# VHH binders against c4kar8: the designs that were tried, part 334

Target 1, 263 residues: c4kar8
Amino acid sequence: MAELSTPSPASPAPLDGGRGDELEKFTLRGARQILQLLQDLITHRGLITAHTGGGHSFMTAVLKVDEERGRVVLDPSPDPQANRRALAAPRLTCVTQLDGIRIQFPLVGLGEGQDKGRPALFAPLPAEMLRLQRREFYRLQVPLAHELSCLLKAEDLARKPVEVSARVIDIGAGGVAVVVPTGAAEFVIGGTLPACRLALPDGEPIELDLEVRNLNRQTQRNGTEQLRVGLRFAALPRAADTRIQRYIFKTERALNAKARGGL
Below, E stands for the ipSAE of ESMFold2; O stands for the ipSAE of OpenDDE; V2 stands for 0.75 times the mean of E and O plus 0.25 times the DockQ between their complexes.

## First folded at step 19 (VHH)

Design gb11 (framework vhh_vobarilizumab_d1; at its last look DockQ between E and O 0.59; V2 from the best seeds 0.45)
Fold by ESMFold2, look of step 19:
Structure gb11 (fold): chain B 263 residues (1-263), chain A 125 residues (1-125)
Amino acid sequence: as target 1 above (263 residues)
Amino acid sequence: EVQLVESGGGLVQPGGSLRLSCAASGFTFSEHDMAWYRQAPGKGRELVAGIDSGGYTSYADSVKGRFTISRDNAKNTLYLQMNSLRPEDTAVYYCAAQKSWEGVTYYEPSEYDYWGQGTLVTVSS
């Protein structure tokens, strides 16, 4: 009676499902652009991780695109339970890369088919595809030695102003993720935190407005509860953006040199 | 005018055999992927077997090893040989046609362009 699921192997995670406008400018919605991108995936034999929800995913590939009928044809999983999850899922979130460009798109309405006698899956063409340069999706994991922090100007449960110094755990072109002790402040998804201050090691802190995009309670290995807060840069002056990008590049280069050199 | 006309249904005891036929007209049979679907009372149509224009076959797990689909393009006829019949095979059996595209067949019933009226198969003692 009970059906056992096979966990998927380690796979790249979909970009967080924020509702802001920061990803919209990288979203392809034109039928011609979508068809061309899917054809590029076929030509380069791109491997795709299809996420079915509940932490499950499977590897697939685009086999063919039927432009006239508006269908994309996919490899099924060799695991029948993964295929059942895919067919039952309200949507698949497909993630792949092509020449260092991250590609992400939803598929809905999965059906079964065949391709010259071999089982296949199919779906209507996606209504949208994200196409992102590394800069637009990459998040540097911040080394602890750098002690990056962000002073958050937030409110407590009584709506009184509080300032929270939060450790930055990752940083990218569009924002940061920070950790704070649970209960340090009240955060609301979609809320804005004006005039926060991001401390980089090379100069004066950057004053910037942040928008709360996600909240996750986390239990550390020692049992301590903390809150992970995903924050988007609301409006970032070019000088500040340049400083952030230089920090990311310099830090990544230094970490790669350490790993390559074997010191 | 497109027609798909099924025949060969009837009453059969468990373990028996039947051969269904579907006579096709009004379209280029050799350029279509053909399938048998069945529908038990109160249920949706389900795929039984398919055969594409190139002769590749596919079967539902529940009939694999017992049923054989075939086609005769010279006679514009689709066949289903049903052996080792079980009460669970009781249904109306439908012939369906889908225009071929690059060796791909889409199995959802809504993807088929033409359907027959069906032939009843009853398996009981």
Scores: ipSAE 0.555, ipTM 0.827, lowest interface PAE 1.5, mean pLDDT 87
Fold by OpenDDE, look of step 19:
Structure gb11 (fold): chain B 263 residues (1-263), chain A 125 residues (1-125)
Amino acid sequence: as target 1 above (263 residues)
Amino acid sequence: EVQLVESGGGLVQPGGSLRLSCAASGFTFSEHDMAWYRQAPGKGRELVAGIDSGGYTSYADSVKGRFTISRDNAKNTLYLQMNSLRPEDTAVYYCAAQKSWEGVTYYEPSEYDYWGQGTLVTVSS
């Protein structure tokens, strides 16, 4: 009776070096963004696969973030050998998933300690975190001829309330992507922007709450840097949803007609 | 002025016992995690034992079962009871203090805010 060795689930291959340019758009480098994402991992008790190199990994979790010292606290492996490997590794590659989004981040300078008398691992906060967000919904690219805008209620770097008029570049049933000048406001992934106003061509602006889901720095052809902000509709009234759907449908139809030579 | 003053070091035969003391002053002792480190000749500084502000203790594997770390907050004093001493325990022993953070203690030398001057322990026949 040949014991069919159930193939160990292939450790998800490190994200092959797709063109460095494509990953950059998914890379978070902002300290506040990193802290927020780590806090989200804590809140959701996200299990993390920590790769120590040489094909070895162990399961861990972020237990705490020490903001004062700029450190992350990790749950050690129950395997002492795994912990030794982790401590000896020049780099720990952490992989996890939150809300269906793959998250990857490096930790360097792993050390030992205790959390309330329990063994713990510690590392400096990651300098960057990769968040591979997939689009959940179809998004219409807003034609340049359409001036969709969204008034964002956000905070500046000093945490002062600011209103930012943002151009909508794509829209779907689940949210919008907007572009804002770099430095216009501070956006945090997972943060909610309350009482924003989405302007559609068909009437009065729609008031809605928006959740920041993605941040991407874009350099325009003219050399100007812009921030692309992906926003989810946090609370969308039915009437607003209907208006958005109608706009999308009408616009798609018009674009398709034009593409067919009809307009 | 912050001071950590170690005492109790000396020459002892293998199998013997010593008790180290570290007198702390110039900071709130009860709000700090304390540790004993040691440095043998030609070696790096290594953790011997730690005790956090909550009284939780940690030991290096090499001293586990032989050494006991304790603290007296009323006296601002850290102790290390060392039993069954071995030649390999020969080192300068340092008292260290770091500010406590939500029960988390980092066992890295760089994380300690204050250090004593050390006391020499020699285990020899």
Scores: ipSAE 0.265, ipTM 0.641, lowest interface PAE 1.3, mean pLDDT 88
ESMFold2 (binder alone), look of step 19: mean pLDDT 85; pTM 0.855

Design gb2 (framework vhh_vobarilizumab_d1; at its last look DockQ between E and O 0.68; V2 from the best seeds 0.76)
Fold by ESMFold2, look of step 19:
Structure gb2 (fold): chain B 263 residues (1-263), chain A 125 residues (1-125)
Amino acid sequence: as target 1 above (263 residues)
Amino acid sequence: EVQLVESGGGLVQPGGSLRLSCAASGFTFSEHDMAWYRQAPGKGRELVAGIDSGGYTSYADSVKGRFTISRDNAKNTLYLQMNSLRPEDTAVYYCAAQKSWEGVTYYSPSEYDYWGQGTLVTVSS
């Protein structure tokens, strides 16, 4: 009864990091909008990865949407263990893509059913669905060769002004992650760093306000302690946003071309 | 006034047979997916068998091959033929109805709109 192993298709992971409030403007909560988006998934036969937590997931699809009762009907896994995990999970995080747009939504209260004699799973309609263009969730890992930096206008332990040049390790539409030596400055979650300077290669540094979102202590391979600081762009002017997106696009294109350069 | 009235329960020896009936009134029987649930003392209600308005059936693993669900839309009646009965089948058996929707049946007990009062089946030697 053993099946041959086949390569697993690549599946997008749920969005990590940051507070969910940064994604609020991309979150659909209207019943009509949610029904239409689920119907679009049915029409386009979208494959969905349903995550149960702890790194477990299974592939599914939306088969039908019952508007009157407020239920979504899902394709079960051929693996009975995956179905048992799904039914036991307190929630599923469903992730899929439609026409280059990332779609993510929670399902709670999963149950068993049938559809014209075929086994099915079902759940109440999600209370919300996240609908994102790629730029809205993507974080570029900055190549070391670019040596991208951000000048932080922060405070030391005595609350005196200090300027810290921090290496940018990733960048997206909503913010950056940087590393600094431990003790170079004092950072507090929720604190604002006004008038920082982000150095991009295509022009003069961008002046912007940053908000500290997370802090994480890291040890380098050489034993040096450093602090990873997650920073959100506060109010980002359109021109600055355009320059950041242009940098991301050009860098990603160059990295993809280099990755395909292999015979 | 919607009613589901079960009958045919009783005492039976292990290995014996019973046929349950559920008479339905007050709704359009042919437009409902029907099911039998059972509840043993101290346990929750569990699905025994279902039959949708199109005639597709589903069975709990514990009763497959022993129980047969059927319906007669002309008589507004649901049936459960129970063969090879075991002591573990002892329970109150309930008839339940769920409004049909596009060939889909939801098997969680909370999804059923109407329930009967139940009929007791006791399997004991």
Scores: ipSAE 0.729, ipTM 0.895, lowest interface PAE 0.7, mean pLDDT 87
Fold by OpenDDE, look of step 19:
Structure gb2 (fold): chain B 263 residues (1-263), chain A 125 residues (1-125)
Amino acid sequence: as target 1 above (263 residues)
Amino acid sequence: EVQLVESGGGLVQPGGSLRLSCAASGFTFSEHDMAWYRQAPGKGRELVAGIDSGGYTSYADSVKGRFTISRDNAKNTLYLQMNSLRPEDTAVYYCAAQKSWEGVTYYSPSEYDYWGQGTLVTVSS
């Protein structure tokens, strides 16, 4: 009876840095955000695949975070050879998942330590962490030539109703991402924005309810701060869905044609 | 003023024994993890042995079974008993201290807050 070695689930390969611009929006660089995410990994006992290069990896976990010293403490591999490789590696690429979200971060300057008499590894805190929220739906990046806008019905800090015209930066079957000026409105994750209006090029604006799913402050090259708001379609009529899908398809086709030199 | 003062170094024959001492002052010794490092001529500084504030010890593989690190908190003194000395143990031995944190000790030279001036140990026939 040949024990079918269940193929060890293929350790998720590190995302190749080549799509740098697209990944920037998912990259956390704030010290507080990084610390929080590392703490979340501790809390959830998240298993981490640490890649040492050359196709080698080992399983680890974040054990502790030393905020004062700026260190992350990791569980070493039971394999001494893996630990040696890790210590010799100029960079460790850590990959994990938390709540279905892929997390990737580099560690540089790995060292040996001890945690209550047990061997441990440590490194400086990562300078950045990539958090890839699985997009439930394909999202089209809205071309700059296309001026999609969404009128958001929101509240200000005083809970006064305000209307904010937001530029749509990406759109999918499940929602839109928009950019708004900082301070234009107060957005709460999980909050619903009722009776918003999405303007598509093909006709009248679509009225829809939007749920705030993500907030990201972005500083533009010019130093201007903007708020990126990820919005889910809370209630999308079928007709509206069809229009959105048609727009996405048409736009993708046009972009692909242009990329092929046809336009 | 923080001071770590090593003593007990000297010339010893192969197979001999030495006991190093490090007298600590100017900080709360009992709240620090302590270590012995050594640096041979032309080599980098390497960990010999560490002892945390809880008394857990760690040893380099090269000295395991031969060296014993210990501490006396009442005397603010760190010790290194070195037995079965070898020529390759020839080095300047340094005492180092780092503030203890949640039972974690970092075994990298850059992680230590305080260093002694070192004591020379020469193992030669």
Scores: ipSAE 0.838, ipTM 0.934, lowest interface PAE 0.4, mean pLDDT 90
ESMFold2 (binder alone), look of step 19: mean pLDDT 84; pTM 0.849

Design gb3 (framework vhh_vobarilizumab_d1; at its last look DockQ between E and O 0.63; V2 from the best seeds 0.76)
Fold by OpenDDE, look of step 19:
Structure gb3 (fold): chain B 263 residues (1-263), chain A 125 residues (1-125)
Amino acid sequence: as target 1 above (263 residues)
Amino acid sequence: EVQLVESGGGLVQPGGSLRLSCAASGFTFSEHDMAWYRQAPGKGRELVAGIDSGGYTRYADSVKGRFTISRDNAKNTLYLQMNSLRPEDTAVYYCAAQKSWEGVTYYTPSEYDYWGQGTLVTVSS
């Protein structure tokens, strides 16, 4: 009976630095965001593939995060040779997945430590973490408890300027879906709505241009007809993008925590 | 003022024994992880032994079974008992301290908050 060696799931190869500009959108550089993501990895006991170069890798996990000293503590390999390679490497490339999202981050300056007498590795906190959320596919369903609204600057059937306050039902890195009363404004697919205002809970509304991408009439259970408008961010400033991403991340975390029976 | 003062170094013959002491002052000794490092001429500083605030110890492979690190919190003193000394143990021995954090000790020189001036140990025939 030949023991079919189940092929060890191919350790995800580090993403080669493709077009630097596209990856920048998925790169977290904020200290708080990085700390949060590392904490999430701890909470979920996320297995991490640490690449040491030369085609070598080992499995690890984040054990602890020392915020005061700015250190991440890692589980060492059971293979002493792998640990030696890790310590000798100028850089580790850590790859993992959390909730279907690929996460990649570098660690530089590994050292040896102990955690309650057990061998451990440590490194300075990563300066950046890549979170590859496929923008095209991920949309956060906005919780009803979080009232996101978007003030749409549109035109009515008479081409008179109108402002429509729309409820945001989902949000992603690429845009929002909103619901408006039927007849509130005329929307044209491919049309641009200039100087709209997206209200996030963390501060002042974000002014942005929106492109109409989809229109769907929906009939509610009560018989009321609503128009769902899919909107793309036409020109999103970097600061606005960062705020949106932060909101999505924070909200997703809260939802997941709730789903796990926490709050 | 924080001070770590090493003592007990000297000249000893191969196979001999020494006991190093490090007197700590100016900080809460019981809340710090302590270590002995050594630096031989022309070499880098290397870990000899560490003891955390919980009493867990770590030794370099080169000194395992020969050296014993211990601490007396009541006296704010760190000790290193060195037995079966060898010529390759010749070095300046330094006492180091780092603030304890959740049972984690970082065994890299740059992670220590305080250092002593060192005491010379010479093992020679």
Scores: ipSAE 0.854, ipTM 0.945, lowest interface PAE 0.4, mean pLDDT 90
Fold by ESMFold2, look of step 19:
Structure gb3 (fold): chain B 263 residues (1-263), chain A 125 residues (1-125)
Amino acid sequence: as target 1 above (263 residues)
Amino acid sequence: EVQLVESGGGLVQPGGSLRLSCAASGFTFSEHDMAWYRQAPGKGRELVAGIDSGGYTRYADSVKGRFTISRDNAKNTLYLQMNSLRPEDTAVYYCAAQKSWEGVTYYTPSEYDYWGQGTLVTVSS
């Protein structure tokens, strides 16, 4: 068989479970939708990375879907150790793409089977499947050297207006995550921060409205407390969206070129 | 009513042979994937050998080359020829049936629709 024209890099990692409510609107739970999506993976010969935990994974594919018994049949690894890890794992996290759409689903209760004399793996149908455009799931980890910051217009403990310059740690199509010292301002989940300013390396800062989505306290190595604030773009002008996407793609391309040994 | 009735168990010396039979009734035998499982005291059931409706077989590594599974669809009977028996083969042997689907067999015991009551095989020293 003909080889791929360009070797693939490391398999995509599963989306973090801490983003669960953010991803819920992209989660398919209908039995017919799940069956159809699994059938599409069969038809298009979708290659799947199955993650067993501990950084281990193997490549597989959906061979068949048994609708009556509610089972999905999977291609086993040629590596017996990978198959043993899969059978011992409490669950598999399966990740693949179909026509540029990321698909992720859990499988639990993996067992051994056969398909017309050939070894196979199987599991109950997943109860849910994520189906995402790349734009909907990708979050760029901002290189420290870029020193991206966002000026937040928030309130202090006395509910007086305060401006806080926050370091941006990740950025995606729908928002940013920032860090601030604990006590620099009071943030309320669901609260809106109007007219904040996001400083990208290309051009003037972008004025945008942000909505607080999550808060996580962190302790730094030196014992200093800081707050990680997850922020959603509430009303993003098209020009601002274009600049953010351009930054993400340029930075990602630069990081990928470095990783492929362009150094 | 569905029945699977095993026979042919007993006491045998190491190196000896036994032939197990499983008589099936109450379902369409030719449309089922058949298997022998065994259970030693204090252990779970483990696959010994399977034969699907298309004739494909599978054997546990521990019995490969010594045991032969076969079926007679005209008599609705599953067989297990056990040669070169060893003390570790001592167990209760169960006949199991799973409805065939698209040439796929699921070997987890919970996937089988019907089970026999078992026949004891004891391999003496």
Scores: ipSAE 0.743, ipTM 0.903, lowest interface PAE 0.8, mean pLDDT 87
ESMFold2 (binder alone), look of step 19: mean pLDDT 85; pTM 0.855

Design gb4 (framework vhh_vobarilizumab_d1; at its last fold request DockQ between E and O 0.63; V2 from the best seeds 0.77)
Fold by ESMFold2, fold request of step 21:
Structure gb4 (fold): chain B 263 residues (1-263), chain A 125 residues (1-125)
Amino acid sequence: as target 1 above (263 residues)
Amino acid sequence: EVQLVESGGGLVQPGGSLRLSCAASGFTFSEHDMAWYRQAPGKGRELVAGIDSGGYTRYADSVKGRFTISRDNAKNTLYLQMNSLRPEDTAVYYCAAQKSWEGVTYYGPSEYDYWGQGTLVTVSS
């Protein structure tokens, strides 16, 4: 089996697919830009997390780029089952970070090859690559003391309007993750929650529309079930965006200063 | 004009042996990764064995230990020694060539630049 490439810090989970309105402006589609970025990954021996779907992933690296044939060559997993999943997957979502810049790209049509007698994987060059600065992918873990909350305007099982005050557990430029008690409301992935209210410490709550992106059920220590809801900002006014970014920046600075003083 | 010409096919009983040859012309043989593919009736082409320009080999699981791929760069010829033949080996066998690039071989029928016309191997009682 092949050894893992030179290690680098593990990359975060893939950013949401589908309608990537906020992400389109950070998406590279030019052939020269894509080749240059792939070559940078080779040069730096960047460790890549390749997601095959169903919560499965494996570590890989870009070994070579064949510009003339239009192929990218990847290091296979030492786990044969991971390789079988990758070859069977309709697409492979690759995620990595290079010099504080997050890089994400799809590969389709994965095939088997050989590189000087060693097993290899290959695919056509990606049609697009996402390239984000730190501020564009960062998610602040919200301190409990801030009691950051979001009032969700949703529906119950009987389709009656309900309002749920949800604790915000993380926040970034593109959305929030919240927790609610299981059964407090019905959420549908892709559904829109209009006129929700995000309470920040620095003024009146922000009215914003949210789109449900993911749902995860959790059980607390006391046996209480709760639902973790990933929410995207649908159309964020500039003033609201500015307030959110200021909160993130100020809170991060305060947390960093406290960590230095503590340890 | 590029040519790949297979020979050595025929009718053989189970347990028998055949040796296939592929004579190449019209390209620089030593700069190509070579392979044998086969196609049974109603099926797609599948890799049997490959040998790159550096001599590294790969075999399909179904033929390991029974088939041996080799090449003679001086004679521009690819070989497949087929031993312990089974009825399941019945197929048209094709020689294929892929231009070598930095020691990388891409497997899959669509990745090969040149193909022969094939030679029929029939394994039957």
Scores: ipSAE 0.756, ipTM 0.900, lowest interface PAE 0.6, mean pLDDT 87
Fold by OpenDDE, fold request of step 21:
Parts: C-alpha cells; sequence; structure tokens
Structure gb4 (fold): chain B 263 residues (1-263), chain A 125 residues (1-125)
C-alpha cells in the first residue's frame, strides 16, 4: 500500500510583486515633473490633507516652491498641536486631488519657517509623487503626432444627419474629448451619437456609441473658435475597450520613456 | 571672504543685561536673513531669534520679552539685546546668515549659509 504522498499545497505566490509594478507607472520621480505638479497645486490652490501618523491629519496648502534650495513651503495648521505633531513626525503623507486625480506624496524633514512674517512649514521637495488616476477618470493627452480622429455621426441645426471628423485631444477608459469646428454639428448634452468610429493607430476604426457629456467653446491663439466636446463611451464592446486600454498604456509608456531621456 | 564676527559676550549676574554684536563682511548683508543661535554645554544648537531682510522677527519662547534682535544694514551689523538674563541663558551664541528668498526664512541650523565662531555668555552669581 504505497502511501500516496499528497503534494504539499504550493504556497500562494506572494501577490506583492504585481502591485508594485502598477504603482510605478503612476509615480513621478522626475524633478521637473514634481516641480510642475507642485506649481499646479499652487495655481489651483489645492487643499492638501497632511497625515502625521497615528490617525492624525491637518489641512494645508503649498504656498511656494523654492527650486534653488529644493524646498516646498506649506501653510501651517491653525492648531499648534497639529503643527507640533507634524514637526515630530518622521514622515508626512500628503494627499490631494487635482482635476479629479488623486495625488499622494511623502514629505520628510519638516521644519519651521516664516513667510513675510507669517508662520510657515517647509520640507525638502518630495522625491516622488503618486498620481492615482482612477482608470475611469484618467485621460491621456493624445500626442499631436498620433492624429487620432473620431468620425461623429451627428445632426446639423436642421436635424439633418452629418458626419464630422473630429480630432481626439484626450482619451480615457470612459470616453474621449474631441475638437470640432464651430457650427459643424449640433450637440446636445446627454444626447447619444450612435455608430461613431474611433480611429486608433492600430487596426480598423472602432465602432461605438457616444454620449455627449460636456461642451466647451475654445478660442485658439490664432483667434479661431473651436468646440471641445466631451464624449462618454455609451456602448463599448469588450474588444474595443481592450484596444483602447492598450493604446493608452502603450502611449503612456512611450511618453514616460521620452521624459526619462529615452529615445 | 565671508565673515561673521560675534562680540559682546562675557560674565554677567542673573538679572543683568548684555548686548551682542555680529559684524558681517564678504556678502550683501541687506539681502540676507539673520539669526542668533545658542548652544549650551551638552545641548544642541537652538534658535534664539531671527530677523529677515524685511525686518520681520521671530523669537524662541524662552527669550520672548527679554531679548531683542535688530539689524543695522548701513553698518552690516546684527545685534541681540539681552535683558533679565538667567543662568539657563548660559551658552555660546552664534550669528548666522541665509540668503533671502521671496520673504521666506527657513529656520534650523542646516538652513543657514554662514556662521560665526560664537561668543560665550555666562550667567552666574
Amino acid sequence: as target 1 above (263 residues)
Amino acid sequence: EVQLVESGGGLVQPGGSLRLSCAASGFTFSEHDMAWYRQAPGKGRELVAGIDSGGYTRYADSVKGRFTISRDNAKNTLYLQMNSLRPEDTAVYYCAAQKSWEGVTYYGPSEYDYWGQGTLVTVSS
């Protein structure tokens, strides 16, 4: 009676390896990118939640960025105890949102400063900033060189069917933004554009239904007026979704490689 | 060559007064934020008072109401008037300078560009 040695259950491969690689894609480490993002936070007066540990946090904002000294200046809490905790903390975790994108970054080495006689906090510039785009809200700015287009099946002012070739300016998992000449078609927010065709660089155009979500008139530097149309994917086949995601991923990787000094 | 030379230290009785001076040379004094730091035996260097290029001041809580920092840009000199001196004020006092930037002053020993050699203040009966 040969005792069938029951094969020892294979220890589940530590799930930890795959999540790290995904976060790296959303992590900014370039000095210029970090500075730009901090400047954007200043410009938009973005409120930041600074976590000091132990379940404590306070609201702050970036006041100034000193590129030469490599310092970020922050608004202190009105609570002196919160400031003391912050200064004593080995690390702050700062969380904010800009344009629907969650931003997270660490600050280490917090110090006390003064800005024109007002109390301030400062820290060395963060070494990294994480931009967590919910897949649903992430919009890739389409490089001009890709010349993405979407054939819109719309109606004119007379409700006559018209086809408009629109340039795609951004794309995400949930939809596209396009630019059309003013007067090319009539768009109604909440309206559906059926059987449109999205042209990606790879393969045949994707047929899809689009829902108009927003309309913005834009004046170009040359004085030409254009209409920016935000469109949601109303009915996207799974195969089409995969192609769109692949395009976004490939393009992002290429852009990031270029930003890192890659050819 | 950049130099910060402290003077005015010495022995004083509790309740007494001293005036420290720091003569600056080798840089544009008016474009720098200045500070006094002190280091007591066996302790770290701590901020006593700061004055930026705009004239805004900061004091440590331990010296507030007793010490006054001032500057004379025409003489390139920083001052610290110390009144009501206490034994716990015994330390070597250092003058420090950092280049001004957009009205921001960074406090902390590592944030200053230049340091003096220090002057000893001893408060004893």
Scores: ipSAE 0.870, ipTM 0.950, lowest interface PAE 0.4, mean pLDDT 90
ESMFold2, look of step 19: ipSAE 0.682; ipTM 0.877
ESMFold2 (binder alone), look of step 19: mean pLDDT 83; pTM 0.842
OpenDDE, look of step 19: ipSAE 0.856; ipTM 0.944
ESMFold2, fold request of step 21: ipSAE 0.720, 0.746; ipTM 0.880, 0.896
ESMFold2 (binder alone), fold request of step 21: mean pLDDT 84, 83, 84; pTM 0.852, 0.845, 0.853
OpenDDE, fold request of step 21: ipSAE 0.868, 0.863; ipTM 0.948, 0.950

